# VHH binders against q12xb4: the designs that were tried, part 37

Target 1, 267 residues: q12xb4
Amino acid sequence: MLDFVGLGLFDEKDISLKGLEKIHNADKVYVEFYTSILMGTDLEKMEMLYKKKITVLSREDVEQHAEDWLVDAKDSNVVFLTGGDTMVSTTHVDLRLRAADMGIKTTLIHGASIASAICGLSGLQNYRFGKSVTIPHPYVSNRGVRVVSQTPYDTIKNNIEAGLHTAVFLDIDKDKGYMTVNQAMEILLEVEGKLGEGVMVDRLAVGIARAGSPSPVVKADYIEALRDYYLGGPLHIVVIPAELHFVEAEALVKLAGAPEGILENID
Key: E = the ipSAE of ESMFold2; O = the ipSAE of OpenDDE; V2 = 0.75 times the mean of E and O plus 0.25 times the DockQ between their complexes.

## First folded at step 21 (VHH; framework vhh_lunsekimig_d3)

Design s5 (at its last look DockQ between E and O 0.88; V2 from the best seeds 0.00; counts 0 for: pae E 3.4 > 2)
Fold by OpenDDE, look of step 21:
Structure s5 (fold): chain B 267 residues (1-267), chain A 125 residues (1-125)
Amino acid sequence: as target 1 above (267 residues)
Amino acid sequence: EVQLVESGGGVVQPGGSLRLSCAASGFTVSDYYLYWYRQAAGIERELIAYIYSYGTEFYVDSVKGRFTISRDNSENTMYLQMNSLRAEDTGLYYCARVKYTYDSSGYRRYHFDHWGQGTLVTVSS
């Protein structure tokens, strides 16, 4: 059997009791940190609290060589740990499907998700969110050209036109590191400069850092200003609000330090 | 010692191209915000382009599509490729380094702490 267990947002204590129980009953415990990482802990602390040895799997191990370790789940209890809530990544869904194809029974133990935490932290209503998007790190192509994805810009634009908020995930890369809210704002403004559609001009944005920690930071401001705001260490995430209800606007002002002027634009 | 040295200026005909260099010493170009300014005769110095430490590029409208800012980390040099040059592009071109600190409210405050000596670009028929 294969148990997918979400670890939650920040440290080893964020795991659910059911998740911990699965680990205690497991013959093998694996973890991946390429989709998300618990910034408030490390492998040693996790192993100490969970009283189980944990094997770290790379992206390649999960995406290309899953059968090599999944096979163990046919005859034993295997736990697959992820930051946040399980099945947040499409890769993990594929993993579950591969398990199913192998005749392996799977279960899900949910953890706290950043997707819902951003609503609680910002005061924005979850049912008003549209399609989410990830801002990838810019890269240099094989032709030596710097590539900046326009997809986030377009997704945000479409949501705004539909009156929906956008959760904007920020890229995690082994070489480039954890993308910051500041970098995200820079990228969005860069794309704005190229396209000139006006979507990001004076656009309200919410930066969130270290959700689930004892000291999370939530800051709302216009993109041009937020680009220069210090949010501290990772992880970061961005929310781009569309039209706000009064309660949302009030929450952003009182809880996230948004400019009071946003209240004047509420009908 | 931190230094910025511009080069690559010269005389070109309208429609021509030039590549300016800003050679940095005493610091790594990829760690800082770098700016290109120019000053035409009788006109105040104006911003034309900048590149952030993360690599984000910015251009004023008058040079968009014609100028490209870039960095070469191996050479520790910032460049400005100028194509389709016009008479109005004539001027002394400066590179500048920007440092920032955080104020009490948590926002970055930017300060130009170093300038190059400039390189002259003349676009004339």
Scores: ipSAE 0.516, ipTM 0.794, lowest interface PAE 0.6, mean pLDDT 94
Fold by ESMFold2, look of step 21:
Structure s5 (fold): chain B 267 residues (1-267), chain A 125 residues (1-125)
Amino acid sequence: as target 1 above (267 residues)
Amino acid sequence: EVQLVESGGGVVQPGGSLRLSCAASGFTVSDYYLYWYRQAAGIERELIAYIYSYGTEFYVDSVKGRFTISRDNSENTMYLQMNSLRAEDTGLYYCARVKYTYDSSGYRRYHFDHWGQGTLVTVSS
């Protein structure tokens, strides 16, 4: 049997009781760290709390060589751990399909997802979100040209025109590190300077740091001001609201420190 | 000792080009926010362009598309490539290093803590 267990947002304690029970009854426990990062824990802390050895699988182990370890689930209890919520990744549904083809029963034990956490932390309504996007780190091409992706700007523009909020994920790179809200605001303003379409002019943004931790930061301000706001350490995410309902605007003012003036434009 | 030294100024015809250099010592250019300002005679310094430590570039409207800011980390030097120069571009060009502190509300307050001596650019017929 193969149980997919979500680890939640931040540390080893975010696992559900059902997830922990599955681990305790498991013959083998696997984890992957390449789709998500739990900033408040490490493998040792997880093994200490869960009282199980946990084998780390690489992307290749999961995507190309899954049958090498899936076969054990025919005759034993196997748990596969993922940060956040299980299956909040297109690739891992493929593992369930491959398991089914092998005659292996699967279950999903959910964990908290950042997609729901940003709604709770900000007060923005989840049904009002459009297509999400990731801002990649700028890079210098082999021709010496600085490359800055315009796709996040265009996605935000399209969502705003449709009355939809945008969840904006921030890139992680081995060498460049975890992108901050400050850097994300800088990039959006740089692209605005090139395109001149006004999308980022007087535009409200919400910066969120360390969701799920004891000390999260949620700060809303106009993009130019948010560029200069201290959010502390990783991980960061941005939300760009479209037109706000009155409850959403009130939540941003009271919970995220948004300028009170945004309330004056709500009917 | 932190120092910034501008060079590359000179006399050029309208439509011409110049490249200004800002050589830094006592710090690494990629660790700081760096700015170009210019000053016409009898007027306060005005912002032209800046580059943040992350590499993000910003330009005022009057120079967009004509001026390009850049850095060369191996030479610890910032540059300003100026093309399509106009008479109103005439002035002393300064580079500056900026640091910031956080105020009690969590926002940055910027401080221009070091300036170069300036390099003169004259655009004349």
Scores: ipSAE 0.323, ipTM 0.686, lowest interface PAE 3.4, mean pLDDT 90
ESMFold2 (binder alone), look of step 21: mean pLDDT 80; pTM 0.772

Design s6 (at its last look DockQ between E and O 0.75; V2 from the best seeds 0.00; counts 0 for: pae E 5.0 > 2)
Fold by OpenDDE, look of step 21:
Structure s6 (fold): chain B 267 residues (1-267), chain A 125 residues (1-125)
Amino acid sequence: as target 1 above (267 residues)
Amino acid sequence: EVQLVESGGGVVQPGGSLRLSCAASGFTVSDYYLYWYRQAAGIERELIAYIYSYGTHFYVDSVKGRFTISRDNSENTMYLQMNSLRAEDTGLYYCARIKYTYDESGYRRYHFDLWGQGTLVTVSS
């Protein structure tokens, strides 16, 4: 048996009772931290609370060598832990499929997800969101050219034109670290400078830091201003609102410190 | 010692090219916003380009399409590639570093805290 268990947003206490029960009944417990990490805890604290040894799996272990540890689930109970809610990554869906191909029964225990938490934190309505996107860290190509992805810009543009909000996930890289809201704003403005389509000019954005923590930060402002706002430590995520409902606008002003002027632009 | 040192200036004909360097010492260029300024004779110093810590860059309209700002972290140096030079590009070119502090509202407030000595660019036939 293979149980996929979401750990939630921030620390070891965010796991559900059902998730904890799965861990207690597990013969082996694995965790991956490359898709998301619980910033309010560490492996030692997790093991102490869960009363179980946890083995950390690398991206390579999950994506290229999954069969090496999945095989254990044929004859024993294996738990696979992830930050947030399980199956958020397509890689994990693939993992479940591999398990199925191996004749391994799988179950899902859900955790709190940043994808839904952003709605609660910002006051934006979940049904008004369109396609989400991730801003990758810029990189230097083999030819020595700096590459900045335009995909986030285009996705946001398309959503805005459709009247939909955009959840903008920020890249996590082992070498480059956790992308910040500030860096994300800089990247979007850089792409705006290159394309000149006006999508990011005076665009309202919401920065969210440390969702699920005792002290989350939610700040709404225009991109140019938000670029310079200190949100504190990771993790960060961005929401780009489209047309706002009056309740959403009020929420952003009162709960996220958005400029009051946005209330004048409500249709 | 923390300093910026410009180099690469010289005399070129209209339509020519120059590459200016701004070498940093005592700090890492990628950690700061860096700016190019120039000052022509009898004219106030003007901003011409900047590069932010994460690589975002800006050009004034007069140099857009002709000048390219870049940074080499391995060399700890900022560059300004100037192509299609014009007589009006003549002047003393400065690089500058901006540092920021956070105000009570949590916003960055920027101030220049370091300037180079400048390098002279002369465009003449």
Scores: ipSAE 0.365, ipTM 0.698, lowest interface PAE 0.9, mean pLDDT 93
Fold by ESMFold2, look of step 21:
Order: sequence, then structure tokens, then C-alpha cells
Structure s6 (fold): chain B 267 residues (1-267), chain A 125 residues (1-125)
Amino acid sequence: as target 1 above (267 residues)
Amino acid sequence: EVQLVESGGGVVQPGGSLRLSCAASGFTVSDYYLYWYRQAAGIERELIAYIYSYGTHFYVDSVKGRFTISRDNSENTMYLQMNSLRAEDTGLYYCARIKYTYDESGYRRYHFDLWGQGTLVTVSS
């Protein structure tokens, strides 16, 4: 048997009771840390709480050599742990399909997802979200030129035109670090300066830090002001709302400190 | 000694190009937010461009597409490549380092704590 278990948002305590029961009954427990990061824990804390040895799999182990460890699930109970909820990655859907081809029964034990957490923390309605996007770290091309992706700008523009909010994920890099809301705002304004289409002018944004932790931060302001706001440590995510319903605007003002003036444009 | 030294100014014809350097001593340029300002006679210093420690950079509208700010961490130097120069670009060009602190409401408050002496750019035919 192969059980896919979501770890939730922040630390080792976010696992469901059902997930923990699966771990306790498992013969082998695997985890991957490359699709998601639980900032409030590490392998040692997880092993201590779960009372189980956990084997870390690399991207290659999961994507290129899955059969080497999947075969264990034919004759034993295997658990595969992922941050957040299960099956978000196309690679993990592929693992489940491969397991089925091998005659291995699979189950899903869900965990809390960042997608639902941003709605709860901000008060924005879940059905009003469009295509999400990631802002990648800028890089230097092979010609020595600094390159900044325009795709996030275009995605936000298209969603706004459709009346849809945008969840904006922020890149993570070993050398460049965890992208902050401040950096994300700078990048969007840089692209606005180049394109001049006005998408980021007087545009409200919501910065969220450490969702799922005891001390999350939720701050809404216009992009130019949010660029200068301190949200503390990682992980950060951005939401760019489109037109707001009255309840959404009230939530941003009362819960996220948005400028009260946004209420005057709702009717 | 902590200092910024500009160089590369000179006299150039309209449409010409010039590359300014801002060499830093006593600190690492990649750890700080760096600015270029210019000052024409009788006018207060005005912002031209800046580069943050992360490498993100901005330009005022009057120089977009003509000026390029960059940083060479191995030389501990910031540069301003100025192309398509115009008479109104004439002035004394300064580089500056800023720090910021967060105020009680959580927003940045900027202050400049180091200025160079300036390098003169004259655009004339």
C-alpha cells in the first residue's frame, strides 16, 4: 500500500491524526522537501514527534527512479509525505499512476493547503481566484544581461481583466534566498516601468508571511507602499486582488490594515 | 575609510555616451542600497537611478532607455552607462549609499549616510 500524506502548512504538528496513524502503521516512510518547505520543522523534529525513521527522497529519486522505492509498497505499508496537501505536483500524480500500473493500492490523506490558507487569512473569496503564477528570481543571461520575467505581470493583468484575484508565489533559491514581498513588489514595479500599461499603478496587493504559524502576518496596501513594509521572516506569498466585493474589502481593511479609502470604490 | 568616489565624467557632444563609476571603499556594495543623483547649477540634487542590494534597479522617466545602472561586485563598484546624452543631462553626478530603518508602523524610513564628491558631466556642441 502507498499512502500519500499531506503535512500541512508550517510545522510537524500540522499533520492530521489520520496522517499520523498512517505513519505509525508504516513499514517505510519517505518525504520530499523539493516541492514545498515546512519552515517550522526539520527532519529530526518530525522523526521525534512521529516516532518513525523518515527517508528523504531527492527530485531524481521521485521523478527518475520511483520504481526503486515504489516496489516496497507491493509487500508492505509505505507512506509518502509532502508539505501542504497531496497531489498538487504533477510528479506526484504520476507516482500514483505508476503505483496503479504496478498493482499498488494508493490512498490520499489530505493536509492544509496554502491555497485555502490565503483565502482564510485575507478574507478573499476562494471562487474568485484565477490562474496562479510564480515570480522567479531575476537572473543574468549568458550574455551578461540581467533578465526579469514579465510573465507574472501578464498573468496578473489577464486575471484582473477577468475579475479574478491572483495568487502569486515567490521563488526560492539556495543562493538568492526566499523572495520577500518587498522584492516581489520591486520586480512588479520594475516591469511596470518597462511596459507602462498601468497594471501596477494604484494597485492593491496583499502580503502574507508564515501562514500556518503562530504569528502569521497579513498586510494589504498599494504595491508601492507594500514594497516598504516589513513582514518578517519567510515564507512569503502575495495576492493581487481584482475588483473587490464589499465583504472582501471590509476584511482587507479590518484584518489586513488596507487603506480605508478602498471602501469608497465599492458599489 | 568608508567612502564613495565617482569618476568618468567629462565633456561629450549631444547623442554621445559616457560611463560613470562609483568605487566603494570600506564596505561591500552588494550589502547596501546605492543611488545616483545629479545636480545642475541652481537646482537641488535630483534622483536618476538606484540599485538595491538584491540587484533590483529603477530609473526616473527622463533617463529610462538611455541610462543603465549596474554593479560589479568583484570590483566593488557601481556604474552608470549614459547613452544618447542631451544638454539637460549636464550636471554634477553623485553616488550615495542609503540605509533604512523601520518606523513604528512598520514602514521604511530612508536616510542617506554617505555621499561621493561628484563627477562633472558636460553635454555641449
Scores: ipSAE 0.154, ipTM 0.594, lowest interface PAE 5.0, mean pLDDT 89
ESMFold2 (binder alone), look of step 21: mean pLDDT 81; pTM 0.781

## First folded at step 22 (VHH; framework vhh_lunsekimig_d3)

Design t1 (at its last look DockQ between E and O 0.70; V2 from the best seeds 0.00; counts 0 for: pae O 5.5 > 2)
Fold by OpenDDE, look of step 22:
Structure t1 (fold): chain B 267 residues (1-267), chain A 125 residues (1-125)
Amino acid sequence: as target 1 above (267 residues)
Amino acid sequence: EVQLVESGGGVVQPGGSLRLSCAASGFTVSDYYLYWYRQAAGIERELIAYIYSYGTHFYVDSVKGRFTISRDNSENTMYLQMNSLRAEDTGLYYCARVRYTYDSSGYRKYHFDHWGQGTLVTVSS
């Protein structure tokens, strides 16, 4: 048996009681921290609370060598832990499919997800969101050319044209670290400078830091201003709103410190 | 010790090109905002371009489309490629390092804490 368990948003206490029960009944517990991470805890605290040894799996362990540890689930209870909610990442889906191919029964125990948390924190309506996107860290190609992905810009543009908000996930990289809202704003402004389509000009943006923590930060401002706003430590996420409902606008002003001027543009 | 050293200045004809360098030492260029300024004779120093720590580029209108700011992290150097040079581009060109702090409202305040010695660019027929 293989149980996929979402850990929730921030620390070891965010796990559901059902998740904890799965861990208590497990013979082996694995965790991956490369798709998401709980910033309010560490492995020791997790092991202490869950009363189980936890083995950390690398990206390579999950993507290339999954069969090496999945096989244990054929005759024992194995738990696979992830930050947030399980199966949000395509990597998790692939893992589940591999398990199925191996004849391993799987179950899902859900955790709190940033996908819904951003709505609660910002006051934006969940049904008004379009396609989400991730901003990757820029890199230098083998030819020595700096590469900045335009995909986030295009996705945001398409959503805005459709009247939909965009959840913008920020890259987590082993070497480059956790992308910040500030870096994300810089990247989007850079792409705006290159393309000049006006998508990011005077664009309202929402930065969210440490969702699920005792001290989350939610700040809404125009992109140029938000670029220079300190949100504190990771994790960060960005929301780019499209046209706002008056309730959303009010929420952003009162709950996220958006400029009051945004209320003037609401019909 | 933090140092910025500009080079690459010289005399060029109108329409010519020049590449300036700002070599940094004592810090990593990718960790800071870097600015190019210039100062013509009898005129106050003016901002012409800057690159943010994460690589975003900005230009003033007078140099937009002609100048390109870039950074090589391996060389720890910032560059300014200047094309289609004009007489009005003549001046002493400075690079500056900018750090930021946060005010009580949580917004960044920028501080120019280091300047280079400058490199002279003369555009003359």
Scores: ipSAE 0.022, ipTM 0.346, lowest interface PAE 5.5, mean pLDDT 92
Fold by ESMFold2, look of step 22:
Structure t1 (fold): chain B 267 residues (1-267), chain A 125 residues (1-125)
Amino acid sequence: as target 1 above (267 residues)
Amino acid sequence: EVQLVESGGGVVQPGGSLRLSCAASGFTVSDYYLYWYRQAAGIERELIAYIYSYGTHFYVDSVKGRFTISRDNSENTMYLQMNSLRAEDTGLYYCARVRYTYDSSGYRKYHFDHWGQGTLVTVSS
């Protein structure tokens, strides 16, 4: 049997009691850390709390060589751990399909997802979100040219035109580190300077840090001002609202410190 | 100890180009925010362009598309490539090193803690 268990948002304690029960009854426990990282824990803390050895799988192990470890679930209990909620913003439905083809029963033990957490933390309505996007770190190409992706700007533009908010994920790189809200605002403003379309001019953004921790930060301000705001340590995420309902605007003012003037723009 | 030295100024005709340099000593250019300012006779210094430590860079509208700011870490130098120069670009060009602190509200307060001597650019027929 193969149980998919979500680890939640922040640390080893975010696992559900059902998830912990599955781990305790498992013959083998696997985890992947490439879709998300729990900033409040590490493998040692997980193994200490869960009382079980946990094997880390690479992206290649999961995406290209899944049958090498899936076969064990035919006649033993296998648990596969993922940060957040197992099937949200992952390709892991493929594992369930492959397991089904192999005659392996699967279950989902859910965990808290960043997709829902940003709605709760900000007060923005979940059904008003459009396509999400990731801002990658700028890089220098093989030909020596600095490359800054325009895709996040265009995605935000298209969502705004459709009246939809954008969840903006921020790049993680081993050398450049965890992208901050400050850096994300810098990139969006730099691209605005090149394109001149006005999408980021006087545009409200919401910066969120350490969702799921005891002390998350949620700060809303115009992009130029948010570029200068200290949100503390990782992980960061950005939300770019489109037109706000009054309740959403009120939530941003009262819960995220947005300028009160945004309430005057609600018609 | 900390020093900024501008160079590359001169006389150029309208439509021409110049490359200004800001050579830094006593600090690493990629660790700081670096700004170019311009001062016309009798006028306060005005912002032209700036580059952040992360490498993102920005321009005021009047120079956008004509000027390019860059850094060369191996030479510890910031540059301003100035194309399509106009008479109103005439002035003394300064580079500045900028750092920030956080105020009690959590926002950055910028401090221009070192300036160069300036290099004169004259756009004249």
Scores: ipSAE 0.664, ipTM 0.887, lowest interface PAE 1.5, mean pLDDT 93
ESMFold2 (binder alone), look of step 22: mean pLDDT 81; pTM 0.778

Design t2 (at its last read DockQ between E and O 0.79; V2 from the best seeds 0.74)
Fold by OpenDDE, last read:
Structure t2 (fold): chain B 267 residues (1-267), chain A 125 residues (1-125)
Amino acid sequence: as target 1 above (267 residues)
Amino acid sequence: EVQLVESGGGVVQPGGSLRLSCAASGFTVSDYYLYWYRQAAGIERELIAYIYSYGSHFYVDSVKGRFTISRDNSENTMYLQMNSLRAEDTGLYYCARVRYTYDSSGYRRYHFDHWGQGTLVTVSS
């Protein structure tokens, strides 16, 4: 049997009791950190608390060589750990399908997800969100041209036009590091400068840092100002609100330090 | 010692191109925001472009599509590729370093702490 277990948002204590139970009953425990990282813990602390040895799987191990370790689940209990909630913002459904094809029964143990946590932290209503998007780190092409993705800008634009908020995930790269809210704002403003469509000009944005930690930071401001705000260490995520409900606006002001002026624009 | 040295200026005909360099010493260019300014005769110095430490770019409207700001970390140099030059682009071009600190409210305060000597660009028929 293969159990997919979500670890939650921040540290080893965020796992559910059911998740912990699965680990205790497991013959083999695997974890992947390429989708998300628990910034408040490390492998040693996890193993200590869970009282189980954990094997780290690379992206390649999961995406290209899953059969090599999935086979263990045919005759034993295997746990596959992921940050956040299992199957959220990952390609792990493919892993589950492969397991099924191998005749391996699978179960899901859910964890806390940043996708929903941003709503609680900001006061924005989850049902008012549209398509999410990730801002990738810019890169230099083989032609020596710096490439900045416009996809986030367009996604946000489309959501705004539809009256929907946008969860904006920030890229994690082994070489470039964890993208910050500040960098994200710079990128969005850069794209705004190129396109000139006015989508990001004086746009309200919410920066969130270290969700699930004892000291999360939630700050709302206009992009030009938020670009300059210190949110502390990773992980960061951005929310771009569209039209706000009064309760949302109030929440952003009181809970996220948004400019009070946003209340004046609420009908 | 921190130093910025501009070069690459000269006389060019309208429609021509120039590439300016801002060679930095005493610091790493990728750690700072770098700015290009220009000053025409009798006119106040104006911002034309800048590059964030992270690498994002900004251009004023008058140079968008014609000028390209870039940075070579290996050479510790910032560049300004200027194409389709116009008479109104004539001026002394400066590069500047900007640093920031956070105030008590958690917001960055930006400071121009170093300027180059400038390089002259003349666009004339």
Scores: ipSAE 0.800, ipTM 0.915, lowest interface PAE 0.5, mean pLDDT 95
Fold by ESMFold2, last read:
Structure t2 (fold): chain B 267 residues (1-267), chain A 125 residues (1-125)
Amino acid sequence: as target 1 above (267 residues)
Amino acid sequence: EVQLVESGGGVVQPGGSLRLSCAASGFTVSDYYLYWYRQAAGIERELIAYIYSYGSHFYVDSVKGRFTISRDNSENTMYLQMNSLRAEDTGLYYCARVRYTYDSSGYRRYHFDHWGQGTLVTVSS
């Protein structure tokens, strides 16, 4: 039996009671940390609270060598832990398909996902989101030239043209660190300067820090101003709204400190 | 002791090119924001380009496509490559170091805390 258990947003306490019950009854507990990071915890804290030894699986273990550990679920209770909600923004459906081919029953124990949390924290409606994108850290080419990806700009442009909000994930790199909302705004404005298409001109953005923590930050402002706003420590995420309904705009003003003037242009 | 020293100015024909340098001492250029300004006779200093510590760089419209700002961390120096120069580009070119503090509302306030002495660029036939 293979139970997929979501860990939620921030720390070891975000697990559901159902998830914790599955862990307590498990013979083997596995976790992967490569699809998401819970900033408020670590393996030691999870093992202490859950009272269970947890084996960390690498990307290769999960994606290339799944049968090596899936086989345990034929005759024992196995739990696989993932940050957030297990099947959201992951390719882990493949594990369920492989398990099915091996005659292994699977279940899902959900956790809170950043995909829903950004809607709750901002007041933006989930049905009006388009394709998400990640802004990668710029890098220096072999010729010594700074390279900045244009893909996030283009994705945002396409969503705006379709009247859809964009969830913008921010890169994580062992050397360059956790990208901040400030850096993301810099990148979008830099690309705007090169392309000149006006997509980022007078454009509202929502910066969100530490969703699921005791002290999240949610701040909306025009991109140029948000570049200068202090959001504190990681993890950061950005949302770029498109057309706003009255309730969405009111939420951004009252809950995220957006400029009151945005209410003058609402449908 | 923080110092900024500009060099590379001179007399150039319209359409010509110059490369300005801003050599820094007493601090690491990649830890700060660095700005280029110019001042024509009888006019207040005007911003022309800047580069942030993260490497992002920006230009005012009048120089976009003609000027390129860059930074060489090993030489602790910022550069301004100026191409297709026009008479309106004539002036003293200054580099400045910029730091920021946060105000009570959480927004940055920028402080131009050190300036170079300037390097003269004259675009004339």
Scores: ipSAE 0.633, ipTM 0.872, lowest interface PAE 1.5, mean pLDDT 92
ESMFold2, look of step 22: ipSAE 0.593; ipTM 0.854
ESMFold2 (binder alone), look of step 22: mean pLDDT 81; pTM 0.787
OpenDDE, look of step 22: ipSAE 0.631; ipTM 0.834
ESMFold2, fold request of step 23: ipSAE 0.598, 0.562, 0.551; ipTM 0.854, 0.835, 0.836
ESMFold2 (binder alone), fold request of step 23: mean pLDDT 80, 81, 81; pTM 0.768, 0.783, 0.784
OpenDDE, fold request of step 23: ipSAE 0.788, 0.784, 0.788; ipTM 0.912, 0.910, 0.909
ESMFold2, last read: ipSAE 0.566, 0.588; ipTM 0.847, 0.852
ESMFold2 (binder alone), last read: mean pLDDT 81, 80, 81; pTM 0.779, 0.779, 0.782
OpenDDE, last read: ipSAE 0.790, 0.789; ipTM 0.911, 0.910

